# VHH binders against Putative glutathione-dependent formaldehyde-activating enzyme, part 8

Target 1, 157 residues: Putative glutathione-dependent formaldehyde-activating enzyme, of Halomonas elongata (e1vbt6)
Amino acid sequence: MLLEGSCHCGAVRFRVVSPHPYPFNRCYCSICRKTAGGGGYAINLSGDADTLVVHGAEHTSIYQAEIDGLTSPGERHFCSRCASALWVFDPRWPELVHPFASAIDSDLPRPPERVHLMLENKPDWVEIESREQDRCFAGYPDESIAEWHARLGLEEG
Below, E stands for the ipSAE of ESMFold2; O stands for the ipSAE of ESMFold2 at other seeds; V2 stands for 0.75 times the mean of E and O plus 0.25 times the DockQ between their complexes.

## First folded at step 4 (VHH)

Design g5 (from a06 with Y32N; framework vhh_7uia_1; at its last look DockQ between E and O 0.76; V2 from the best seeds 0.63)
Fold by ESMFold2 at other seeds, look of step 4:
Structure g5 (fold): chain B 157 residues (1-157), chain A 119 residues (1-119)
Amino acid sequence: as target 1 above (157 residues)
Amino acid sequence: QLQLVETGGGLVKPGGSLRLSCVVSGFTFRSNAMAWVRQAPGKELEWVSSISSSGSYTYYEDSVKGRFTISTDNAKNTLYLQMSSLKPEDTAVYYCARVPKYWGSFDYWGQGTQVTVSS
């Protein structure tokens, strides 16, 4: 599906195709929490990097986290005017881009289950609002999006 | 069955050059992004470089940028890493890997080829 997003002030708008909008990835890592997740996590969607179209790109800025003294290649894009977190691009996965659900203006479907990841970094005050169908991981998921869709009968034709 | 086979490693002096090859079988090479990763003795895996499935976009870890070149030959189902201006810190086992279509761990790896840069 085509996703449309924007920053709060309107200086940046974008479009991206997301062939697999499920599952919603709730990332509890300290980077996502501090840069995009005032409630304790950020929701990272998946999209095709080649389809990303940005209007107002001159109003974007990029943050690359320092991890163990080294700069991560992951690029966290945000609006330089209103600080809205917009998407993540990591060149290690050159064909993927991850818009934050918080920036999406399009109607997002309610997934049959959600993924909670990086729970080992979750602070105690953050509650995991899980449902019985949700999957939880201490670190990254061990299941591909295609495997997830096949397991739940959601194969996209 | 998917296989990735790296070749081209060896012992070289600092400042030297080496070309690594990775022959891929068991999937359509043109349909996947590919990567090189390395592991120095006693260290964790380190991403080196990635290339999009089209070959149009290449990316490099900062320490190798300008010295290493990733490329593909789709007719031969082969991924390459051309390394120049090699340094002792480049000493590692180099693996080729298939980049998955999701944001997660790389899903298929070769057996690796040893690169040793020493006087």
Scores: ipSAE 0.565, ipTM 0.863, lowest interface PAE 1.5, mean pLDDT 83
Fold by ESMFold2, look of step 4:
Structure g5 (fold): chain B 157 residues (1-157), chain A 119 residues (1-119)
Amino acid sequence: as target 1 above (157 residues)
Amino acid sequence: QLQLVETGGGLVKPGGSLRLSCVVSGFTFRSNAMAWVRQAPGKELEWVSSISSSGSYTYYEDSVKGRFTISTDNAKNTLYLQMSSLKPEDTAVYYCARVPKYWGSFDYWGQGTQVTVSS
């Protein structure tokens, strides 16, 4: 599925193809929460890095988190004018890019179940909305974004 | 059966060079991105470099940028790491790894090859 996204002020626009368009995961880790998740979590999608097209790239900045004193190679791209979080590119996985669902303007499909992950890092005030079919993990889940889609028959080529 | 076999490690003086090789079997080599990862004594694994399945895009962690070069020979199913201007801080066991086609833990690597940089 072709996804179109933008920052709030309009200075940055982008397109990316995602075979995994369902916005099902909710990451409660402090990096995702503070950089892209004002409600206590962020939703990362997955896309093919080769298909990413960016307009207004001169208005983007990159943040690389420091974890245990070491700078992560993961690049969190955001609009330098309005601070909108846009996508993550991690060069360790050079063929993938991860737009934030919050930046997507295209209609996204409704996930039949959700995954709540990194709950060990969740602050006490954040409440987890856990539905019957949802899955919860203190750390990383036991399946990837791609595996989740494959298991539920939701992949788009 | 997937196999990843690293060779080319050894003892080298500071400023020297080594070329590591990783021969891959058991999957279509061109279908996955590949990476080098290292572990220094008493430290956690550290990502060193990745290369896209086409070979067109290469990436390096900051401390090796400009000194190390990742490459592939698709005809021989072999991944390389050319290391130059070696420093004692590069002393580690070096592993080659398959990068999965999804964002997740690297799922396969070899037994490693020791690189020691000392006088």
Scores: ipSAE 0.612, ipTM 0.876, lowest interface PAE 1.4, mean pLDDT 87
ESMFold2 (binder alone), look of step 4: mean pLDDT 79; pTM 0.811

Design g6 (from a06 with R30S Y57K S105R; framework vhh_7uia_1; at its last look DockQ between E and O 0.84; V2 from the best seeds 0.72)
Fold by ESMFold2 at other seeds, look of step 4:
Parts: C-alpha cells; sequence; structure tokens
Structure g6 (fold): chain B 157 residues (1-157), chain A 119 residues (1-119)
C-alpha cells in the first residue's frame, strides 16, 4: 500500500510503498523512545526504500546515534523546522526504509496483533499496553514480517 | 539448499589488494540485497558493506570507504568485495551474508574466509 506522510509544519512531505505496513513494531529502545516516542516507544513501519519520494528534502536533517562510542550507520530523518520524526534508513538494509507511524497521514489498517520489541530497554514508568494476542520481545523479533503475515492469514489483498 | 561460499582470502602486505568472492546457490540471487561482515580476532561482528539486489546502490562502513568496492555478477550468482589499500586493522574473517527483507538479523551466512594483513 501507498503511505503518505508529512512533518507537522508541512515543509516535508513524502510517499512510500509499504507491502506490509503492520504489525506496527513498537520499539522501546532508548534511541526510538527519545527521538520519536514521547509515550515511551516509537512505531516503525516497513517500506520499500526504492519507492520513497520526498518533497521538501532541503528541510530534512539526519541524526546518527552514537552507540558505545561508535556512530551508528542508521539515519534518523526529521524535519529541521518543526523537529517531526519522519523515517529511519539504515544502509545495512539498503532496500528498507522505516517511516514512523506518527508521520503518516494516510489511513493505516488496524493490525490483528501488535509487536512490542526492545523491552529490555524500557524504563519502569512506561506501561506496556498489550493484549494477549500481542507479541513481546526483550530484543528483536524472532519472526519475519512475511512469516507473521502468513501465520495470521494476512496476505496483500 | 542455501549455500554461500566465500573464497579469495589470504595473507597480504599492508597497502596490498585482495578480491573476495561469495558464490551463492539455493535462492534467487538477484532478489536479495547482500552484505559483507567481518570479525577480527577477539572482536564483535562488524558490518563492512551492503549492496542492493539490483546492484545499483552500495553502502560502506566509514573505515573502508574509498578502499573497498562491493559488486555482484548475477550471471555467476556471485558477490564480490574488492579490497585495496589494506591495513593491519582489516585483518579479520570475512563473511558474506544475505540481507533479509525485514529490519533484523541477517538470515544466511557463509563460513567465512580469512584475510590477514601483516608485514
Amino acid sequence: as target 1 above (157 residues)
Amino acid sequence: QLQLVETGGGLVKPGGSLRLSCVVSGFTFSSYAMAWVRQAPGKELEWVSSISSSGSKTYYEDSVKGRFTISTDNAKNTLYLQMSSLKPEDTAVYYCARVPKYWGRFDYWGQGTQVTVSS
């Protein structure tokens, strides 16, 4: 599906194709939480990097986190005018881009279950609002997005 | 069955060059991004380079930019890493890996080829 997103001030708009926009990965790691997740986590979607089209790219900036004294190659793109977090691109996975759900203006489907990851980094004050059907991981998930869709009978329709 | 087989490692003097090869079978090579990852003695795995499935986009870890070149030959199902201006710090086992279509661990790895840069 086509996702359409923007920053709050309107200086940046983008479009990206996401064959599998869910399970809406809720990432509780400190980088996602602090850069895009004021409620304790960020929701990272999946998209095809080759389909990303950006208008107003001159108003974007990139943050690369320092992890254990080393600069991560992951690029967190945000609006330089209003600070809206927009997407993550990590060159280690050159075909993927991860728009933040918070930046998406088009309708997003409700996933039948949600994925909560990086819970080992969650601060105590953050409450996990999960249902029994949700998947929870201390670190990264053990199931691919394609396997998740197949298990739940959710093919592109 | 899926196989990734690296070759081309060896002993080389500082400033020298090597070309690593990774021959792939068991999946549609042109459908996946590929990567080189290395592990120096006693150290963690370190991403070196990735290439898109089309071969049109290449990315490198900062310390190898300008010295290493990743490429593919789809007719031979082969991934390459051309290494130039080698330094002792490049000494490592080099693995080829398939990049998954999700943001997570690389899903298939070769057994590695040793590169040693020493005078």
Scores: ipSAE 0.704, ipTM 0.914, lowest interface PAE 0.9, mean pLDDT 86
Fold by ESMFold2, look of step 4:
Structure g6 (fold): chain B 157 residues (1-157), chain A 119 residues (1-119)
Amino acid sequence: as target 1 above (157 residues)
Amino acid sequence: QLQLVETGGGLVKPGGSLRLSCVVSGFTFSSYAMAWVRQAPGKELEWVSSISSSGSKTYYEDSVKGRFTISTDNAKNTLYLQMSSLKPEDTAVYYCARVPKYWGRFDYWGQGTQVTVSS
């Protein structure tokens, strides 16, 4: 699926192919919470880094968080004019890019299950709005996206 | 059966060089991004470098930039790490790993090769 996204002010527009636009990964870590501004978490999607096309790239900036005194390789790309969070690129996975759902203008399918991760960093006031089928993790998930898709398909009989 | 086999480790003086090799079998090597990860004694695993499946995009952890070079030879199903200007801090077991095509932990690792940099 082709995803089209933009910042609020329109200075940055982008396109990316997402073969797996779900699960919607709700990341509750302090970095996602603070950089997205969206009430406790950010929704990270997955896309093919080689398909990312950016218009207005001169208006993007990158933030790399410090974790335990060390700079994370993860690059948080945002609009330098309006502060919209746009995507994450982590060079450890050089073929992936993670657009934020909040920046996507295309229609997104509703996932059969959501993933809630980094809950150990969630502030107490944030409610996890989980459904019965959702998965919750203190840190990163312990199953792959492929395993996630297979598990849910097998549960349908 | 999927296998990743590292070689080329050893004892070297500070400032020296080593080239690590990782020979791969059991999957289509040219279809996967690959990585080097290391573990120093008593420490957690640390990412060192990744390379795209085509070999055209390479990325490095900050402390090794300019000293280490990751590369692949698809004809030989081999991943390389050329290490130069080695420091005692580079002492670790070095693992090659396959990078999954999805978000998540790396799915396959070799047994590792020891690199010791001793003054």
Scores: ipSAE 0.647, ipTM 0.895, lowest interface PAE 1.1, mean pLDDT 85
ESMFold2 (binder alone), look of step 4: mean pLDDT 82; pTM 0.832

Design s13 (from a06 with S52T; framework vhh_7uia_1)
Fold by ESMFold2-Fast, scan of step 4:
Structure s13 (fold): chain B 157 residues (1-157), chain A 119 residues (1-119)
Amino acid sequence: as target 1 above (157 residues)
Amino acid sequence: QLQLVETGGGLVKPGGSLRLSCVVSGFTFRSYAMAWVRQAPGKELEWVSSITSSGSYTYYEDSVKGRFTISTDNAKNTLYLQMSSLKPEDTAVYYCARVPKYWGSFDYWGQGTQVTVSS
């Protein structure tokens, strides 16, 4: 599905193809919450990086979070005029781009299941409306945990 | 049956060069982005570089930009990391990994190959 999006002031418009345009990923980490999460979380969609077309790119700025003294390679793109959060591009996953549902103008389907990430960092005023089918993750997958999961995948084959 | 096998590690002096290779089997190599990740003694995993499935775009962690080059040979189902101007801080076990089609933990990893930069 072709997704069209824009910033609030209209200086930046974009389009991207999403194979699964369900707004199901809710991220509660302080970066998502403070940059794109007025409700206590950001909703990240999946898109194909190769299909991203941006109009008004000169009005975009990039923020890279500093985590424990290291600059994260993840790029948060936003409108330098109105501050609208637009998408995340992380070069570690170079074929993916993650537009924020809040920046999408296209009609999005309602997800049957939601994924809640980074719940350990959720402030107390944010209420989780978790349903039976929703998936919840307490934290950011530690790289040690990520490596363990990847190894488990190899062992299952 | 799905496997990633790294070779090419070793001991090298500062300023030296090494080329790591990763031969993959059990999946369509041309369909996946691939990455190199390293782990220094007593430290956490650190992403080093990624390459798109087409080979058209490459990305690097800031400390290795201009010194390391990631590439693929689709006919050989092989991922490479050419390392130049090596520094003691590059000492680590280097893993090749398949990048998943979703934003999350890397799918599959190799066994790792040791790179030691000393003296």
Scores: ipSAE 0.512, ipTM 0.850, lowest interface PAE 1.9, mean pLDDT 80

Design s16 (from a06 with S54R; framework vhh_7uia_1)
Fold by ESMFold2-Fast, scan of step 4:
Structure s16 (fold): chain B 157 residues (1-157), chain A 119 residues (1-119)
Amino acid sequence: as target 1 above (157 residues)
Amino acid sequence: QLQLVETGGGLVKPGGSLRLSCVVSGFTFRSYAMAWVRQAPGKELEWVSSISSRGSYTYYEDSVKGRFTISTDNAKNTLYLQMSSLKPEDTAVYYCARVPKYWGSFDYWGQGTQVTVSS
């Protein structure tokens, strides 16, 4: 599915192909929470990095977290004018880009279950809205985004 | 069985060059991005370089940019790391790794090959 997204001020617009467009992953780590998660988490989608097309790229800035005194190669792209978090690109996984669901303008399908990850890092004020069909993980999930779509019969190609 | 086998390490003087090779079997090589990761004595694993499955995009850790070149030969199922202008701080065990199709830990690693840069 072609996803279209933008920042709040409209200076940055982008398009990316996602074979897995369900917004099911809620990440509670401190970086996602502090940069893209007013509700205590960020929702990351999967996208094919080769298909990413950006308009207004001159208005994007990159934040790289410092972890244990070292600069992480992971890149969090945001609008330099309005601060909207847009996508994560990590060159260690060069074929993946992860747009934030909050930046997507396209209608996203409702997931039949949600996956909550990095729960060991959530602050106490964040309540997990976990339904019986949802899955919860202290760290990373035991299946990929592609495997999740396949298990639930949601592959679109 | 899935295997990644590194060769090409050794002792080299500062300013010298080495080419590391990683021969892959047991999966469709051209379908996966690949990476080089190193570990110096007493230090954590450090990502060095990644290459996309089609070889169109290459990425490097800042300290090796301009000195190292990652490449693939799909006909030989082989990943390469050409290292030039080697420095003592490049001394490490070098691992090739398969990059998973999700954002998480690299899923398969070689046995590693030792690179020592010393006079």
Scores: ipSAE 0.406, ipTM 0.802, lowest interface PAE 2.7, mean pLDDT 83

Design s48 (from a06 with G104D; framework vhh_7uia_1)
Fold by ESMFold2-Fast, scan of step 4:
Structure s48 (fold): chain B 157 residues (1-157), chain A 119 residues (1-119)
Amino acid sequence: as target 1 above (157 residues)
Amino acid sequence: QLQLVETGGGLVKPGGSLRLSCVVSGFTFRSYAMAWVRQAPGKELEWVSSISSSGSYTYYEDSVKGRFTISTDNAKNTLYLQMSSLKPEDTAVYYCARVPKYWDSFDYWGQGTQVTVSS
């Protein structure tokens, strides 16, 4: 599916092809919360990095988190004018780009099941909006993203 | 049988060079991005370098940039890491890894090859 996205001020617009456009992961870690988590979490989508087309790229800036003086290779791209969080690119996975669901203008499909992760790190004011079918994890999930797709029949083989 | 086998490690003096090789089997090598990861004594795993499945894009951790070169030979199903200007802090077990198609943990690692940089 072709995803269209933009920042709030309109200076940056982008398009990317997502083979799996389900907004199912809610991450409550401090980096996701503080950079893209107005509700206490961020939602990332999967996109093919080779298909990413950006208009207004001169208005994008990159943030790389620092932990104990070490710079993470993960790049959080945002609009330098309005601060909208747009996507994550991590060179360790060089073929993937991860647009934030909040930056997507296209209608996203409703995921059959949501996964809530890093819950041990959420602040008390953040409430989990959990459905009966959802799965919750104090840290990382007990299954991979590939396993999640396979279990729910979303892998086409 | 999915298998990754690293070779080329050894003892080298500071400023020396080594070339690591990783021969892969059991999957379509050209369809996956590949990576090198290392673990120094008493430390956590550290990502070193990645290469796209096309071989067109390479990425490096800052401390090795300009000293290490990642490459592939698709005809031989082999991933390489050319290491130059080696430093004592490069001492580690080096693993090659297949990069998954999703933003998941690396799905298969080899047994590793020991690199020791010492005078």
Scores: ipSAE 0.435, ipTM 0.808, lowest interface PAE 2.4, mean pLDDT 83

Design s54 (from a06 with S105H; framework vhh_7uia_1)
Fold by ESMFold2-Fast, scan of step 4:
Structure s54 (fold): chain B 157 residues (1-157), chain A 119 residues (1-119)
Amino acid sequence: as target 1 above (157 residues)
Amino acid sequence: QLQLVETGGGLVKPGGSLRLSCVVSGFTFRSYAMAWVRQAPGKELEWVSSISSSGSYTYYEDSVKGRFTISTDNAKNTLYLQMSSLKPEDTAVYYCARVPKYWGHFDYWGQGTQVTVSS
C-alpha cells in the first residue's frame, strides 16, 4: 500500500510503500511519547526505505536519542518548522523506515487487534483503551510488526 | 542449515589494515541486508556497519566512518569489511549477521573472527 504523509505546516510531504500498513502498535516509551505521542503513545508503521520519496527534505531535522551516554544511530525525522514527527530510520536496518501513523494522510486500515507495549514507562495520566482482543506488554512484545501481520493474515503482497 | 562463516581476523599494528570476509550459505544472500557487529573484551555488542541487499546503500557507526568499507559479492555469497587506519579501540570479535526484513534482533550470526590491534 502506498502511504502518503505530511507535516502539519505542509513544508514536508512524503510517500512510502508499506507491506504492513495496519496501525496496531501503540508504544508508550518515553522517546515515542515525548517525540510523537500526544495521546501518551506513538503508532509506528512499517515502510520500505527504498520507496521513500520526500518533498521539502531541506525542512527535515534529525534527532538521535542519547541512551546511557551513547548516541543511538536511530534517526527520528521531524519538520524543523512545525515539529511534526514524521518517521524513524535506523541505519542498522537499512531497508526499513517507520512512518508515524499521526503523519499519514492516507486512509489506514482498521486493525482487528491492537498491541500495547512499554506500559512500564506509561505515566499515570495516560489511560489505556484496551479491548478484549488487545494485547498488553510491560516491555517489548513477543512478536515484530511483520510477525503480527503474518499471524493475523494481513500481509500485503 | 543457515551458515555465516567469518575469516580474515588477526593481529595488526595501529594504522594497519585487514579485510574480513563472511561466506553465506543456506539462504538467498542477495535478498537480505547484511551487517557487521563487534564485541570488545568485557563490552556489549556494538553495531559497526550495514549494507542493503542491492549493495547500493552502506551505513557506518560514527567511529569507523572513513576507515571501514562494507561491500558484497553476490556471485560469491560473500560479505566483506575492509578495515583501514586501525586503532587499539577496534580490538574486538567481529560478527557477520543477517538483517531481518522487520525491526528486530538480527536473526542469524556467524561464529565471529578476532581482530587485535596492538603493539
Scores: ipSAE 0.439, ipTM 0.815, lowest interface PAE 2.6, mean pLDDT 83

Design s55 (from a06 with S105P; framework vhh_7uia_1)
Fold by ESMFold2-Fast, scan of step 4:
Structure s55 (fold): chain B 157 residues (1-157), chain A 119 residues (1-119)
Amino acid sequence: as target 1 above (157 residues)
Amino acid sequence: QLQLVETGGGLVKPGGSLRLSCVVSGFTFRSYAMAWVRQAPGKELEWVSSISSSGSYTYYEDSVKGRFTISTDNAKNTLYLQMSSLKPEDTAVYYCARVPKYWGPFDYWGQGTQVTVSS
């Protein structure tokens, strides 16, 4: 499915093919929450990086988190004019791109399942609406935060 | 039976070069992105480089950009890492890994090959 997205000011527009625009991944880590999570989480969709087409790319900026002096390879792309969070691209997974649902203009289908990630990093004021069909992870899917750090030296947000 | 077998490590002096190879069996090599990950003594795993399944897109950790080149030979089911201008800080066990088709931990790893950069 072709997804079309934009920033609030319209300076950046993009399109990307999502093989399945669900499950909507709700990420509760401090980076997702502080950059794209007004409700306590960001919603990441899956997209095929090879299909990403961007108009107005000169208006995008990239943020890479730093943890204990290590710069994460993960790239958070946002509009430099209006600050809209647009997508995450992590070159360690070079075929994947994760547009934020908040940046998508296309009609998104209702997800049959949601994945809740990085719940260990959730602040107390954030309430999780978890359905029995949803999947919940203290860290990344099928991996704890400690296991994730051990495998890739990744940030803990 | 899925296997990743790394070779090509060794001892080199600073400024030297090595080429690591990773021979893959048990899955369709061309269908997966591949990566090199290293671990220095007493340190965490550090991602070094990734290559798309097509071979068209390559990415590198900042400290190795311009010095290392990742490539594939689909006819040989082999992933390479050409390393030049090696530094003592590059001393590590280097692992070949298969990148999954979802955002999660790399699912298959080789046994590793030791690279030591010392005078």
Scores: ipSAE 0.518, ipTM 0.851, lowest interface PAE 1.9, mean pLDDT 80

Design s58 (framework vhh_7uia_1)
Fold by ESMFold2-Fast, scan of step 4:
Structure s58 (fold): chain B 157 residues (1-157), chain A 120 residues (1-120)
Amino acid sequence: as target 1 above (157 residues)
Amino acid sequence: QLQLVETGGGLVKPGGSLRLSCVVSGFTFRSYAMAWVRQAPGKELEWVSSISSSGSYTYYEDSVKGRFTISTDNAKNTLYLQMSSLKPEDTAVYYCARVPKYWSGSFDYWGQGTQVTVSS
């Protein structure tokens, strides 16, 4: 599935092909929450890095978090004008780019199961709305985005 | 019990070469991307290189490009780092690290490290 996205001010627009377009995850860690989590979490998708096309790339800035004494190689790209979180590129998964669902303009499919992760880092004021089928993890799940799609038998985009 | 065990470190002169190995146990090696991370004396951890679970994609920190090569042998559950044209600045403890299956900014398991010293 071709995903189209943009920042709020329109200075940055992008397109990427995603074989895994279901917005199923909710990450409650401080990095996702503070950079892209107005509801207490952020939602990431995955796309094929080789297909990413960006217009207005000169208006993007990159943030790399420091985690346990390591400057993360993960690059969080955001609009320098309006601060919209756009996507993450991480050289540890060089074939992938991870757009934030909040930056996607295309109609995303509704996930049959949500995954709540990094709950050990969730502040007390954030309320988890978990359905019976949803999965919850104190830290990271032991399953990739692609593996989640495969397990649920979801179609290739 | 999940383990990552590094070997191959040592003392080498500038311009020399070393090959680091990391043997893993307790998980399906071919299902995970793997990385090398180093820590120089008195410095913070620095990511060095990563390889995808398929082995088809590799990435390197700029200071090691063209000098280091990351590779895997899935039949032996082993990750390698071939280091060439070593510089004193490469002196560090080198850690083998497992990349989590879910995309994230962290590593989920680390080895104990192996010391590489580049000195004349």
Scores: ipSAE 0.274, ipTM 0.621, lowest interface PAE 3.7, mean pLDDT 86

Design s59 (framework vhh_7uia_1)
Fold by ESMFold2-Fast, scan of step 4:
Formats: structure tokens, C-alpha cells, sequence
Structure s59 (fold): chain B 157 residues (1-157), chain A 120 residues (1-120)
């Protein structure tokens, strides 16, 4: 599926092909929450890095988090004008780019199951809306975005 | 029990080579991307290289490009780092690290590390 996205001010627009477009995850870690999580979490998608096309790239800036004395290789790309979080590129998953669902303008499919992750990092004021079918993890999930789509039969052809 | 065990470190002269190995157990190795991270004396942790779970994609920190090669042997559950043209500034403890299946800013499991010293 072709995903189209943009920052709030419109200076940055992008398109990327996602074989796995269901926005099923909610990440409660401090970095996702503070950079892209006004509701207490961020939602990341998966896209094919080779298909990413950006207009207004001169308005993007990169943030790399520092964790336990390691500068994360993950590159969080955001609009330098309006601060909208846009996507993550990480050389540990070099075939992928991870756009934030909040930056996607395309109609995303509604996931049949949600995954809540990094719950050990969640502050008490953030409430989890967990349904019977949802899965919860104190840290990282035991499956990738692609594996989640495969398990539920939701891969795009 | 999940374990990552590094071997292959040692003392080497500048311009020399070493091959580091990391044998993993307790998880399905071929299902995870893997990485090497190092810490030089008095410095912070530095990501060195990563390899995708398929083995088809590799990435390197700029200072090691062309000198280091990351690879995997799924039949042996082993991650390798072949190091050539070693420099004194490559002196560090080298850690094998498992990349989480879901994207995150950290690693979820680490080995104990193996010391590489490049000097006369």
C-alpha cells in the first residue's frame, strides 16, 4: 500500500510503500512518548526504505537518542519548522523505514488486535485502553511488524 | 537460558586482523538482526555494525567501513566480525548484541564482551 504523509505545517511531504500498513502497536517508552506521543504512546508503521520519496527534505532534522551511554543508531526525522515527528530510519533494520502513524495522511486500516509495548516505561497518568484481544509487553514484543501481519493474515501483496 | 558468548579477542599489532565470534543460544538466531557494539577505554558505547535477520543487509559505522565485515552462520548460531587493517583506535571491548524484533532505540540482550587491544 502506498502511504502518503506530511508534517503539520506542510513543509515536508513524503510517500512510501508499506507491505505492512496496519497501525497495531502502541509504544509507551519515554523517547516515543516525548517525541511523538501526545496520548502517552507513539505508533510506528513499516515501509520499504528503497521506496521513500521526500518533498521538502531541507526542512527535516534528525535526532538520535542517548541511552545508557550509547547514542542510538536510530534516526528520528522531524520537521524543523513545526516539530512534527515523521519517520525513523535505523541501520539495524536497513531495509525498513518506520513512519509514525500520526504523520500519515492516507486512510490506515483498523487493526483487529493491538500490541502495547514498553509498559515498564509508562508513567501512571497514561491509561492503557486494553481489549481482550490485545497483547501487552513490559519491554519489546516477541514479533516484528512483518511477523504480526503474517500471523493475522494481513500482508499486502 | 538466553546467552551470547563472544570469543576471538586478543592483542594484535597495527595493520593486523582478528575475527570475533558470538555464539548464541536460547532463541531462534535466524529470526533476529544482530549487531556489534564497542567501548574504548574512557569512551561511551559505539555501535559498530549490524546485519539483518536474513543476512542480506549490512551496515557499518563510517570509521570501520572497508575494514570490518559482519556476517552470520545460521547453521552454527554464530555472528562474526572480521576485522582487518586494525588501528590503535579500534582498541575496545567488543560486545555482541541482539536487535529487538520490533524497532527500538536500544538492544535487548548483550554478551559479556571480548577485549581487542591494538598496540605494539
Amino acid sequence: as target 1 above (157 residues)
Amino acid sequence: QLQLVETGGGLVKPGGSLRLSCVVSGFTFRSYAMAWVRQAPGKELEWVSSISSSGSYTYYEDSVKGRFTISTDNAKNTLYLQMSSLKPEDTAVYYCARVPKYWGDSFDYWGQGTQVTVSS
Scores: ipSAE 0.366, ipTM 0.676, lowest interface PAE 2.7, mean pLDDT 87

Design s60 (framework vhh_7uia_1)
Fold by ESMFold2-Fast, scan of step 4:
Structure s60 (fold): chain B 157 residues (1-157), chain A 120 residues (1-120)
Amino acid sequence: as target 1 above (157 residues)
Amino acid sequence: QLQLVETGGGLVKPGGSLRLSCVVSGFTFRSYAMAWVRQAPGKELEWVSSISSSGSYTYYEDSVKGRFTISTDNAKNTLYLQMSSLKPEDTAVYYCARVPKYWGYSFDYWGQGTQVTVSS
């Protein structure tokens, strides 16, 4: 599926092809929630880095988190004008780009199951609205995004 | 059955060059991004470089940019790391790794490692 996205002020527009466009991953780590998590978590999608087309790229800035004194190679791209968080690109996984669901203008499908990850890092004020069918992980899940789609019969989306 | 075998390490003086090779078997090499990761004595694993499955996109950790070059030869199922202008700080065991198709997941298959020692 072609996903179209933008920042709030409209200075940055982008499109990317996602073979797995379900907004099912909720990440509660401090980096995601402080940069893109107004509800205590961020929702990232999977996209093919080779397909990313950006208009207004001169208005993007990159933030690289410092983790235990070291600068992470992961790049969090945001609008330098309005501060909208847009996508994550990590050169260690060079074929992937992860737009935030909050930046997507396209009509995203509803996930049949959500995955909550990095729960050991969530603050106490954040409530987990977990459905009985949802999966919860203290750290990273034991299943990839494609494995999740395959298990639920969604791999042609 | 899946194997990654690194070769090409050794002892070299500062300013020298080495070429590391990683021969891959047991999976479709051209379907995966590949990476080099190193571990210096007493340190954590450090990502060095990644290459896309097409070979069209390469990325490097800041301290090795301009000195190291990652490449692939699909016909030989081989990943390379050409290292130049080597520094004592580059002394480490170098691992070839397969990059999983999902962000944040640990690299899923590793080689045995090859020792690179840079000393005068």
Scores: ipSAE 0.349, ipTM 0.761, lowest interface PAE 3.1, mean pLDDT 83

